# Ledger of designs, part 153: miniprotein binders against q56419

Target 1, 326 residues: q56419
Amino acid sequence: MEGRTLEEVQEEVFKRHGVLVPKKELEDLAKALEEAGLLLTEKVEARLKEEEEKLKRERPMRLAGLSYPEGEREARAFLEAFRASYPGEGEEARVLLMPHLEPSRVPEVYGAALAALEKTPPPERIYLVGVAHRPLKEKAAALPVPFQTPFGPALPDLPALQALDALLPFELFNTPLAFREEHSLELPLFFLKGRFPEARVLPLLVARRSPELGEALKVVLRDFPGLLVLAVDLSHVGPRFGDTPLTRTLAEEARRRDLGFLERLAEGEPEAALAFLGANPTRIDGVEVVASLLPLLRERKGKVLAHRLDLEAPTLSAVGAGTLVL

## First folded at step 13 (miniprotein)

Design za75
Fold by ESMFold2-Fast, scan of step 13:
Structure za75 (fold): chain B 326 residues (1-326), chain A 107 residues (1-107)
Amino acid sequence: as target 1 above (326 residues)
Amino acid sequence: TEEERRFEELFIEAWELLFLGYQSGNPEILRQAIELFKEALEIAKRTGDPEREAAVLATLALAYYELGDKEEARKYAREALRIAEEKGIEYVIEYARRLLERLERLG
C-alpha cells in the first residue's frame, strides 16, 4: 500500500492489537521493503502466480529437509525418536491439542502427542486447525487439496469441506497463498500422517475469532466424525516477542499461565481457560482457535500429557508448548 | 543486468527463509537466510547500489537479532543507518534506529 511509513503501519498494528510484537515488526519491515520495490518485484509476482496455480492442485512440502527428513525411511525413524522422547503411554484423544513450534525444541511434547495418537483408533478424517501466520481475507480459511508429506499425500476430505463451506457465512476456500508457507499445519500434519496414513484431512487456519466456524464444525462433525486437532503454541515471552528479557520469575509466570489454561480446557471449561489468561491473550496463539471452537470444547474432560517452556538462551525469550487430550 | 538479477533472487529467497525461520522458531533456517543475505550484500557493494546495500544490512541486523547475536545485529544496524542517513532512505533510518534502541535496552 502506497505512501505508508513504517511508523504508520506500526500505529495501525498497535491500535488493532494493543501491543507491538516483534512478529508484527518483521511484517512491518517486509511491508516497507515491498513499498520500496525491494520485495514486490515482477519476479516475485510471477513466482507467486506460479505457486498459486500449483496450490490449486497440491500443497508441496516447505519444511522437508529443514524441520523433518524428506525421505520416508528417515522420516519414520525421526517420528519414532520423538515418540521415544516421551516416557508415558498416552491417552485416547477425541480432541488433541499439540504444538506447531519447531519440533526439535520440544521433542517430549510431540512425543506425548504421538503417544496419544497410538491410543486413539484411526480416524477416517482429521480436522486440523492451525493459526494463520499470514493475513486471511476472512476470519478462517481452508485449502481443499492434497498436502504432501514424506509418508505420501494427506488427501482432503472434500465432502466434509464442502459441507463446512455450505454452513459458513463466508467463502471457506479463500486466501490459498496463506497456505504456501504455513508451519502450524505442516509440522503437526507430519506427525499425524505418520501415525494415520489413511486419514483424510480438513486443513483449517484461524486468523481471528470465528464463532460461526465452531458452530458449523459441530454440525459437520456429527455427519463426518473425526479427530479434532488444535495445532497451537502457548506463551510467547521475552525480547523476541516484544517483552523484557526473561527472568526466572517471568518464566515461572509463563509456565503457570500455560498450565492454568490447559488445565481449564481439560476440565471442559474453555470460557474459563480464556478468562484465566485475562489481558495477555495474544501471548498464547491458541486463544483465537479456542475462542472459535468453544462449542466443540465445552464439557469435554481430558488430561494434560506434557508441557514445556522452551528457553531461547541467545534471545532471552521462551515459547510454551503442550499436549492436551480431551 | 546479470548481477542485479542475482541480487533479486538471493534477497527474495533469503527473506522468505528469514520469515519462515522466525515464525517456526528454527535457528538453522535463520542461519541459511543470513548466508544468502551475505551473498546479496557482496553484490550490492560490488555494483555500488546504496539503497540495496542499506536494505540488506537492515535485514542482516534483523536476522542476527532473531538469532540473539546482539553484536552482529548492532554492527549491521549501525552500518545500515550510516548509509541510509547519507542517502535519505527513511524506512531504513526508522527501522535501524528502533532496532539499535532495542539492542541498547538488552545490553
Scores: ipSAE 0.547, ipTM 0.799, lowest interface PAE 2.1, mean pLDDT 86

Design za76
Fold by ESMFold2-Fast, scan of step 13:
Structure za76 (fold): chain B 326 residues (1-326), chain A 107 residues (1-107)
Amino acid sequence: as target 1 above (326 residues)
Amino acid sequence: TEEERRFEELFIEAWELLFLGYQSGNPEILRQAIELFKEALEIAKRTGDPEREAAVLANLALAYYELGDKEEARKYAREALRIAEEKGIEYVIEYARRLLERLERLG
């Protein structure tokens, strides 16, 4: 907050989190830090360290009872219902692209991912790459702890994570708090753990393009083979995302953009996929992930199994979701 | 102080749920945020804090907008703007006006 007004802080919170925080709450925090001085600053710092210490042991579920059932039996039935929503057959995946938005909005797309997982031999480990929705100290991060799920804890692959950390020019385990509430990992992990209960995981977040991450992962995957999962959503269009109301033309453009992107990835041409989005790469939240993982995606052919532009009719907005196997 | 602390707890939790619901697209999370904002609104009204009242109303408008309830969104946005204009709360005025502009484009 140093060198910034409270109004500027409010605007940043609104832009980042989409909510408006009352000035008094920000003032109360500032006044508490100023008036209680060192004592309050030390207590706040101790509390943050306490939260970080908890994350050194495990990552608890945040979305259980909200986006998926808490109980194992109910969670299993939920997962099977999603598989049943996709009428097609899957294909074996070495790389799987799947969404991370609310599953109930695009059940057939998650069903396609489940179909692909059924055709894929159980991996020893899953490299799960999501999108950071909170700031990271570095371009990417990982959290080397068990992630709780209704199917039991998804255990970290510590040897593979340490091998990855050793190859990077930054500390991989750099922002534990960013993982406390991260749906881009938690929602795909629910489906992955349900299908591969014995697989260990490397939970990875990308905030900004990190070519060094892709190069390091290429090396680590040779020594620690596993399934690579890119958990990314596609087009975000309409007033909900700062655009004009969804028209037939805008929806058709979004669908064309999504499919053009996925088709180029399926041809093993990730640079062409990024170029196809032109000057509008931020319209697809997977751009930074794909740009980071280029060495793992080049010359790898595959198939688009499903695509949906999910219309949120009351807000005239839409979010694209797809399942791609490579 | 007891009610002021309760307001802060409710508002922060509601804000976190609104952000989570907005980013994931889960309407049940948005409904939980709305319930907590409504509790916070009652405290702001009882304690006579127009800035907190206007800010909660603006966030309720956003939550209803994200939920697809355009009429509730308009209702809360207009009430937020009314209080903010009466009390000169500039940041809420700007926010509420932009949300109402978005709602007008939707019909």
Scores: ipSAE 0.012, ipTM 0.486, lowest interface PAE 9.0, mean pLDDT 84

Design za77
Fold by ESMFold2-Fast, scan of step 13:
Structure za77 (fold): chain B 326 residues (1-326), chain A 107 residues (1-107)
Amino acid sequence: as target 1 above (326 residues)
Amino acid sequence: TEEERRFEELFIEAWELLFLGYQSGNPEILRQAIELFKEALEIAKRTGDPEREAAVLSSLALAYYELGDKEEARKYAREALRIAEEKGIEYVIEYARRLLERLERLG
């Protein structure tokens, strides 16, 4: 039974990724866990099924008490502190690019996003497009349930999600477990729900370039107008991301790459923005999102409100973050 | 106990991610699993449970092995073996020795 399950996992991984998972090592470990009074395969499978069933009803907070406060009053004060960290007034957004990096590391960048939201008329719905940090069964996915926040649940826009699903060549609601722990949606949603408490949401994840998603969203946005939010971080440089240790030259290169990318998006030239990044698109986690949403970004002019390269001294690594309004 | 329940929750969650990492080949998922295993390891050490400690150390060795971090994999496998030999945990001795042998043959 258990041996058969591990054998299936080994065969599936080898077929999909060309990696041989050592069945003997997995079996020996599963046996060790049984001897310690923990039945591995059955418990893991049962828990995954239980978590998947829970996600049919709602998406609970995962980062409350860590990245933002649990209590509504503390959460409100926290959000206003981020707004105060940005001295500008912002600009109206039809499309907003904002980060999903830990907010405390780039407070002025999130403050710029809040300033833009302050100038934006309250939308009926928000199309929140994040980056999948876990594999999806398809190029993109959505989870059509309430997402819990300290400001109350962010309700799904079911008619708009169903319209989107109908236009796609794949099932949109395909990987619920990928949403259980997904900071690229949870962190921007905290700020968006705080500013637009009545807006419904379409929580979308992109794993790989999907021009079909962009074409479908263009149609859906016509019938269901709303605010489009791209929740993406910029350059990822240094050993933590499989790169060489950060130097002044690499930091300046990353900053120029981020700003060149954002400024080309601000000119309504997303293809030029992608071309500017060169051959390695994985250096900016937003590349697959931008490539998927080309029809929604073309010929929309806007402004870069903020940009920062956040430095991790202990790891000699850095992550870029920016706010762009279109 | 409460710490015993916390250990089990972390350990099961880490294994969920380890299996997901195997299915996808995604290094970020494997790194997330490692993070949770390390939290579970601290609980096992604090509560003085050598069987749970050996199980977590073996899990970390496998996770690092799949991540391609052979040095960390070897480090955790050796620590698992040391504890297993001191406490007479035969299945961990066999597992850790086989993993170390494989790491040596693959370079």
Scores: ipSAE 0.000, ipTM 0.216, lowest interface PAE 17.9, mean pLDDT 82

Design za78
Fold by ESMFold2-Fast, scan of step 13:
Structure za78 (fold): chain B 326 residues (1-326), chain A 107 residues (1-107)
Amino acid sequence: as target 1 above (326 residues)
Amino acid sequence: TEEERRFEELFIEAWELLFLGYQSGNPEILRQAIELFKEALEIAKRTGDPEREAAVLLSLALAYYELGDKEEARKYAREALRIAEEKGIEYVIEYARRLLERLERLG
């Protein structure tokens, strides 16, 4: 049965991002592994169940020593270096949009986010909304456990999570395994926990548009006020994502698309931001998050602090990243 | 059997990271998957298991392809094919050849 989930994951990637490798080639490889008795064994099932049970207690770091330092002191210096990479002043945020791609690829964009957090009073809780990179049983999910960081565990806000769960038409805590390897939460959390070590967190993933999530969050935020963080990347362009090879013209188009999207969000016009993306809204992974959170984004004025297009020369592809305060 | 268990742990974790790296576009996660596949490869070599060795070499070829390193992808695909042809592992021969044909079409 785990083999079916693997195929669903591959389908989601192909549908949303396009591919350099045909799905058939990935399926053929998975079949070869299955025929070797490695992919769909009782041992695989036992391991997945064991990992799921571990996730009921805590979410361990997966990118420590890779995307950020393991030690607290080294992690603090790393954060300071990112802040230093952005020469501007921040703005106070009630809503922060920040990226989740590898931080070292766009240090000034994460630096802008840190600048905004410096101007923001410490929140009691952070609503951290990322993008699911694995299938969820429902449109959205949360994991109500401590998330480990180099700055100590980010503790879940259990009363706020329970309030959110009660308002949703589906079980909020529906896919623990989706959180085992999820950089859209882990990477922003590193920066958020470093800046606000006492804040509790609601770690949320969006897989598909969930207007009911936005409506429920509007109610919960009234009773449990906090900082809303949308951890999303912007344009995905080039052959890695099913597009034509990147040219100067296509890169410029991607930058204009990203900035047009962010500027409309900054005007408090999230529907206009979605409409501006036109025929290719799925090229921005934040589309599903923004579409889900419309009630929280309308009529909020703000400012775009930074934007970069990260170019990947070997694949002639690029991913956009930005920092927006509302 | 302790090495067999270690191989399976590494191989499963590497595959999970491969898909996460592919979906996220994060090359560091792909590099982590590659390192775990390389550890699994050494165990397969030490335990003299050509089928596991061929399977992990195919996985390395795919991981390098996703990373955008076509030359490393070709290297591992060719090595998988060599071992599969030597040991008569027919399914690996088929899949390694198809992957190499794909790499040629992409340049």
Scores: ipSAE 0.000, ipTM 0.221, lowest interface PAE 19.9, mean pLDDT 82

Design za79
Fold by ESMFold2-Fast, scan of step 13:
Structure za79 (fold): chain B 326 residues (1-326), chain A 107 residues (1-107)
Amino acid sequence: as target 1 above (326 residues)
Amino acid sequence: TEEERRFEELFIEAWELLFLGYQSGNPEILRQAIELFKEALEIAKRTGDPEREAAVLMSLALAYYELGDKEEARKYAREALRIAEEKGIEYVIEYARRLLERLERLG
């Protein structure tokens, strides 16, 4: 058990999965792992180094056959079904906020994003900003390799990535392994590549607030214009996320929190959007992304196209999702 | 509906008691959690909500397991697994199988 107590592990399992794991069972497992620890650690380190080397060449699909179809023809039909789930027309986007949770949970929200992309002129490049679900060595990172999709590889915009790297006070290409299993990039990229097959991509992850990233991106976007995409989910509430089970009142509070946040962004007031979240900003994983990108979001008025709080009844947990065009 | 609100109230209170009983090791608190889960189960059955029914059954299995009642834990875990397999509720399938494996190991 590296860096955590057995009580903390037990608490994490309960919060993430709503299950109480007997402490004795965790203790027995920890002892077995300690007895074989050196051998397991050496093998794990070797495997991670091999995976890191593979990621220097390409980023393979991880969710193909699970969250979206592996074949191009089936993937195209799947994407069109999501578009059909949204009854409205889109708006042209210079900045698009879209979700990254499992698409089948909120098809109309992804459909709204697709509608916006239909009204948007094809960009030469997409700045795809997701949320790091694994630790980064720095506040933000990028991986400058082709990302595989059912529609072919999404190619990196190397000149724009290098320009961005040059403007940052840290190495941008700092944590390749964080990209191996990262749905906040893979799931939005599926839809973006399906709509803009010729666009190059800057795949960016934010772990912590990086105002220097937003300032650098403002400069890079002037020289390398493109579509800015914030791939963020909204409220995370309930036992699966370390919170109390949802009541009707708590669900209504989450919806009000999500909509108040999105509406203030739509007014071109990202600082007001952050302030509105008050004492519990960590319930929205997009907070660090928005806080990093302030210079790109100010004074851009837009429209909320869709919002849904998706209820996971078995755990009384919910995740908010929305589509915002700026 | 009023029954749906009552279910949510019972389920939330029962989970808080289950957590408290587990943390404190107090069997009286675990028995209170079980009582509330049983009331919630009746509502889930009457309203025809298999996802909530599976969640309550799994919670009952865990509460009985912590109370030391292995046979009741096994009964509820098997019933939770049956419904979860029928409806494709993957998290309940995983937890029920793990608990049943633990119960088999312990006897």
Scores: ipSAE 0.000, ipTM 0.154, lowest interface PAE 17.0, mean pLDDT 82

Design za8
Fold by ESMFold2-Fast, scan of step 13:
Structure za8 (fold): chain B 326 residues (1-326), chain A 107 residues (1-107)
Amino acid sequence: as target 1 above (326 residues)
Amino acid sequence: TEEERRFEELFIEAWELLFLGYQSGNPEILRLAIELFKEALEIAKRTGDPEREAAVLASLALAYYELGDKEEARKYAREALRIAEEKGIEYVIEYARRLLERLERLG
């Protein structure tokens, strides 16, 4: 009753201030946020209620004009430029792993994803699984509203979402506010909607390992077949992520870790991919997504189309990105 | 206190963009956060609020640190610390000192 853990403080800051504070700076920053402004708590709560009400109707674009063009004409030219960044031909995808890192930093990786989508028959629906960058009330969540894009709204597949909700031991539509600012869904969705304008979407976030989600999705996919997309980034290394400055040796180790993970997924061995990460000391953001979706990834062979470790010279940090078709 | 409302709106939006820019790795989002913090800073200066001024300066230091601009990060962190020490704003003193120590270790 009297003490608070770091996790409880992080949750309270998120609830009151609508921001997720990195754990390494959490105590200092939470105190600064609480004390910085008069009436801040009331104003933040009022703003969050307004945003939550908006999210009952639609999910607006947050990154238009920043990560991709606002206008449809410019957005289509943008897609063509990214496709042109990848010189190869794609492969048909039943499952696609693609990044959610800022696209301009890894254009050839997004280009490879576009190449795969060009070889893929248009799906009726896309199961888009990203990673939660804000706390969820449950292990996973979905938001059953249109997501705005420069190509028009990506409409939710309500029957498939309801079928999924019915199979889960928790309420699927449990944290709408977590979707307000979620680049792991918004950035891949831009590319997916541009390629498949008629496809409906199931926008899903995973915060923690949820085997029940993977089991439920396997059942739903039989009745509602579609394209499964895992929107995950790979290695995160360097001071930006709470680590030591990147060296050439550490960068090469991160590349080997990323490729070892992807190659094991391509062999249809997702448990081996997760075990490989456990044996090597670099984190991958998508581990909870892969661990949740094991039943959908087993015995499904494919190909790694692209990989890049994007180096940020000023911060001596790096983020891995890849495109995998299964 | 329309200026107090404007400060709070800018400060909250800038923090949301700072974390979004950090998570996505998009430097343009970080630059937008910096511009909103700078606008909030001008309001704090104009209204003579040293606590808000120190808090925004510390926030700018973190935003420049995440952008990889260590020189600007040190500049803003030192100014935040100066004001916080003069006015006895303990939470900013602690935050700014830790950020400066971190910047020193990075070189």
Scores: ipSAE 0.419, ipTM 0.771, lowest interface PAE 2.8, mean pLDDT 85

Design za80
Fold by ESMFold2-Fast, scan of step 13:
Structure za80 (fold): chain B 326 residues (1-326), chain A 107 residues (1-107)
Amino acid sequence: as target 1 above (326 residues)
Amino acid sequence: TEEERRFEELFIEAWELLFLGYQSGNPEILRQAIELFKEALEIAKRTGDPEREASVLASLALAYYELGDKEEARKYAREALRIAEEKGIEYVIEYARRLLERLERLG
């Protein structure tokens, strides 16, 4: 049986909701659940075992009917509505940075990504790099199975995934359960599959900076050219250690931090982008992805197409989202 | 006050259950979160605190959305928006509008 520390639970809540829950409140909650006779552990274990078996053959949709429509026709109209929410023209992307935040909260940012994809020739494959929201056995992982979407299954690029695995000092296919409920892949994939229905996908998660991943990807991209997509959210601002709720000043600081980061990436200077974040690198979940992919981002100039800071109520927290083409 | 402390305890517990229910995919835990939010809502109404009332209504809307009950989610989101607009509670106005937009796009 895998036990969890209250510190680990507190960290997970902070990462997902931007709120630091006091240790005493977590202790009180755990006791209340036990006293109420809730069988959380048994139910979770049974469900995880069932889901692990499913993940050996395919990755089912988790957010259909919640974050996007389940039916293909409705999904297509939904996609068109997001494109329409962005009034600008896109630019061709060799590398695309886009969010994985709930799309309805930042429709113009996803619209900007769609505009860029309109200007981009259809790739044979997409390297989709998201952020692990659950522990991985290694610094990074991939799941080599079809990912279901309303537009049909996004098929894995098995030759490219195998080439990548061979170049890494760890097993790439190391944590299938981490992909069970992973919005940093599922939400961008909805838009990517809608635009490029024939493209194969390499679904990759980064938990901690892995320079070896970036070096390996540089080699694999030479033999298996494709579109590189960094699916990352930006600043996370909100209550912590009894800090004040989101204010206009904190929101403006978050916007300046996000834009400073993105503009340095657009100049082809990813090390400068990381250095710019300085004292608060953990506020942007994409830091570990960017740090892992340095060899692919250096000396590539581009443009920031959109940025928005989205309020997460009622916690009085905010998450930044942006679209960058390189 | 004692009622203010009771509201805080219920509201925090309900949010933690909402988080656990979402993470585990367990609808029974989501229903327990809803029950605690409804208890907190009664306290907010009795104490005449429109900000707490609007916040709890918005939380109920999210909890029903996560449970898959789109009709109840719309009902609570509209009520949260009504009170928040009347009282100028900007963060609840923004949240309720975004949730209603999300529900409208999904059908």
Scores: ipSAE 0.000, ipTM 0.175, lowest interface PAE 14.7, mean pLDDT 82

Design za81
Fold by ESMFold2-Fast, scan of step 13:
Structure za81 (fold): chain B 326 residues (1-326), chain A 107 residues (1-107)
Amino acid sequence: as target 1 above (326 residues)
Amino acid sequence: TEEERRFEELFIEAWELLFLGYQSGNPEILRQAIELFKEALEIAKRTGDPEREAVVLASLALAYYELGDKEEARKYAREALRIAEEKGIEYVIEYARRLLERLERLG
């Protein structure tokens, strides 16, 4: 009872290394590695300090050549292929919910997002809100540097970021290392930059519910209008996520919960969307982001353009993804 | 110490890719992590460090488990357990046994 908890071990690993271990198996191994001193060496700390300094200048691509092509021409063709995978037309978006899951698994869902962006007038800036996959020092964070893409750097909107920082009860630029490897920003940004090459970006991560972030963003958006993008995945079910092997019943439950969540958001009822999920038994990633952004989502009606529960046959698991315009 | 530094660089990068591949759902990133862990494994073997060897083998087992390759996961977990039992590396013994139990339940 007075010993280290798994949470304390994860916090210790984060403070020294910046690595999040969210799964029980990863937590067990990270605890073992931390106890052995393998993740807490001075050399690792020195390397992370050096990497943190580099992040003060720019955020390099991490997933180029892995999730999307590195070259601009190839990246453009890749983007066009995703748009072509969605046979429908888009709707204009003031708020866009899109996934951050590996795009090749849900091409029609990313295609629906691209279709919506085609119908949307080019924004001066994009508020890109992702989910932190590494611990943050605060409930939310931002990184005010250019983010590299195959379409050129996505430039930060420094005045809007500074205005946001000034309204928050915590330092917004609090965990640069959390942005070094963050697919919930990088993957949506690839598509957003390809469609809106001139738009500046506010790259924001939510780790835990931050109502103060939503209140501050409501004020900032009035003075610095732009497109709000929620980059979230939906249900996570199966053994890969600590659940039983995927069954037809579990898949149906995941689809029901994903669509019920999205449909309530589309009616401008974000509190109802959260209440519908209850304890969130299928682990919808968007819960913390939606709970943080309530003031921006209320009474804003829209349409679900696409939804897929993507089956991962080798692991008997699945991840839900959707595109919603508000 | 140069090989020790190379081991640390490979091991940490492999862990970061394992984590990124798992969370993004990209199996190619998991395969890249596996390649880097295998490079780290060769250094641990060459330098005669059984604790680092056992740890890398356990990490490979987890990477293959996340990839859905249960046969490779069992192979690496068993090898990690063998070395850990021989050398009395308790934390690897506990981890490897737990992973093997999970793999047995999954079939």
Scores: ipSAE 0.394, ipTM 0.741, lowest interface PAE 3.0, mean pLDDT 86

Design za82
Fold by ESMFold2-Fast, scan of step 13:
Structure za82 (fold): chain B 326 residues (1-326), chain A 107 residues (1-107)
Amino acid sequence: as target 1 above (326 residues)
Amino acid sequence: TEEERRFEELFIEAWELLFLGYQSGNPEILRQAIELFKEALEIAKRTGDPEREALVLASLALAYYELGDKEEARKYAREALRIAEEKGIEYVIEYARRLLERLERLG
C-alpha cells in the first residue's frame, strides 16, 4: 500500500467498476495481499536457501555448451584452437593477469594466457582472483567447494582457504550465491583446469578494495606457494555499460588506459598503475583487485603478451582484455 | 556497516526477484521486487549515498517498466537522472537517458 491510501484504492475501483467498496473490505484485501506477498517472499527465500545449501557441496557449470564445450574431448580441442589463435611464445608466470570476457570474442588474448601457462611449471595450487559481478556481504569472498569443469572438478585447497579465512577480519565464506553465476571465475578456471588438471584452487571474488586481503594472501602464499591469477577485464565503454555510444576518441582513450595500466603493472609499479587511471573513467574492473593485492604485485617485473579492445557494434560498446605475466 | 550490508542484501534479493518476475511474467513477483528496492532506497537516502540512491531509482524505473507501469517508470528514471546529473554519476545518467528514450519510443 506504499504510496497509495485506502481512499485512493476505493476511488480507482469506483472509476473502473462503478462500485464503492467498503473500507473494511479493502482492509481485508490488503491483509490478504500482504499475506500472499509474505508467502511468495518465503518461497523465494526457501529456494535461495536451497540453492545456497547446494553451493556448499559443489559449484556446477553454468556456461558449458554456451561459452565452452561440455564434453572433455571437445573441450580439449577448444583449448588447442585458442592456443593456436596466438602466434607468439609464452613467458613463465608467477602472477598471470588474464580476461574473463567471453572467450570467443578475444581468442588471441586467451591464447596468450595459454602460452604463458605452457611455460609455467605446474603449480600445487592456483589463487584465482575474479571480480564480483553481484554484491558481496564483505569486501571479498571465497567458496570452498569443488567447481565442476569439462576436465573434472577443480578441487578447493581447503587448508590454504582456512588459513586465509583465519587471517581476515571478516568471514571469507560469506556470500555463496554470488558464485552461482560468476563468469570471472568459471571462464578462466576452464582454461586453468585444462592446463593444470592436478592443481587445487582458491576461488576468490573481490567486490571492493581490501588491503587486508592482500596482506593475508602474502602470508598464505608464503606457507602455501602457488600461481596467482588475476581474472579481470579492462575498459568497459559504451551504452551496454551505462556510457555514451562508443566513438573513435573514446575507443582510443580506452586502449590508452588499458595499455598504460598493464605497462605500469609490468614494471612492478601497481600504485603507479592505479594513479594513472585516476577516477577510472573507462571502468577497468581490475582496479579493485589490483588495489587489494598491492603487496603481491610490487617490484614484480613482467611482460604484456596481448591486448585487445573488443568492439560490440550492435550496442556501440567495447570491452578491453589483456594478458600480462609477472 | 550494518546499514550497508542490509542495503546489499535487499538489492541482491530485489534483482533476483526482478529477474524471476521477468522470466515468469508474474506481476506479483515484480511487485515484491519493487517493495525491496523501495526499502533499499530508504537506506540509501538515510546513509547519504547518492550513487546507491541513483542506482536504486534506476532499478525501480526498470522494475516498473517491466511491470508495464510506464508513468512510474518515467517518474523514477527522471529522479535517477536528476540525482545522477547533480552528482556526476555518468553510468546512471546514460542508463536513465536510455530508459527514458525507450519509454518515449513505446509511447
Scores: ipSAE 0.000, ipTM 0.104, lowest interface PAE 17.2, mean pLDDT 83

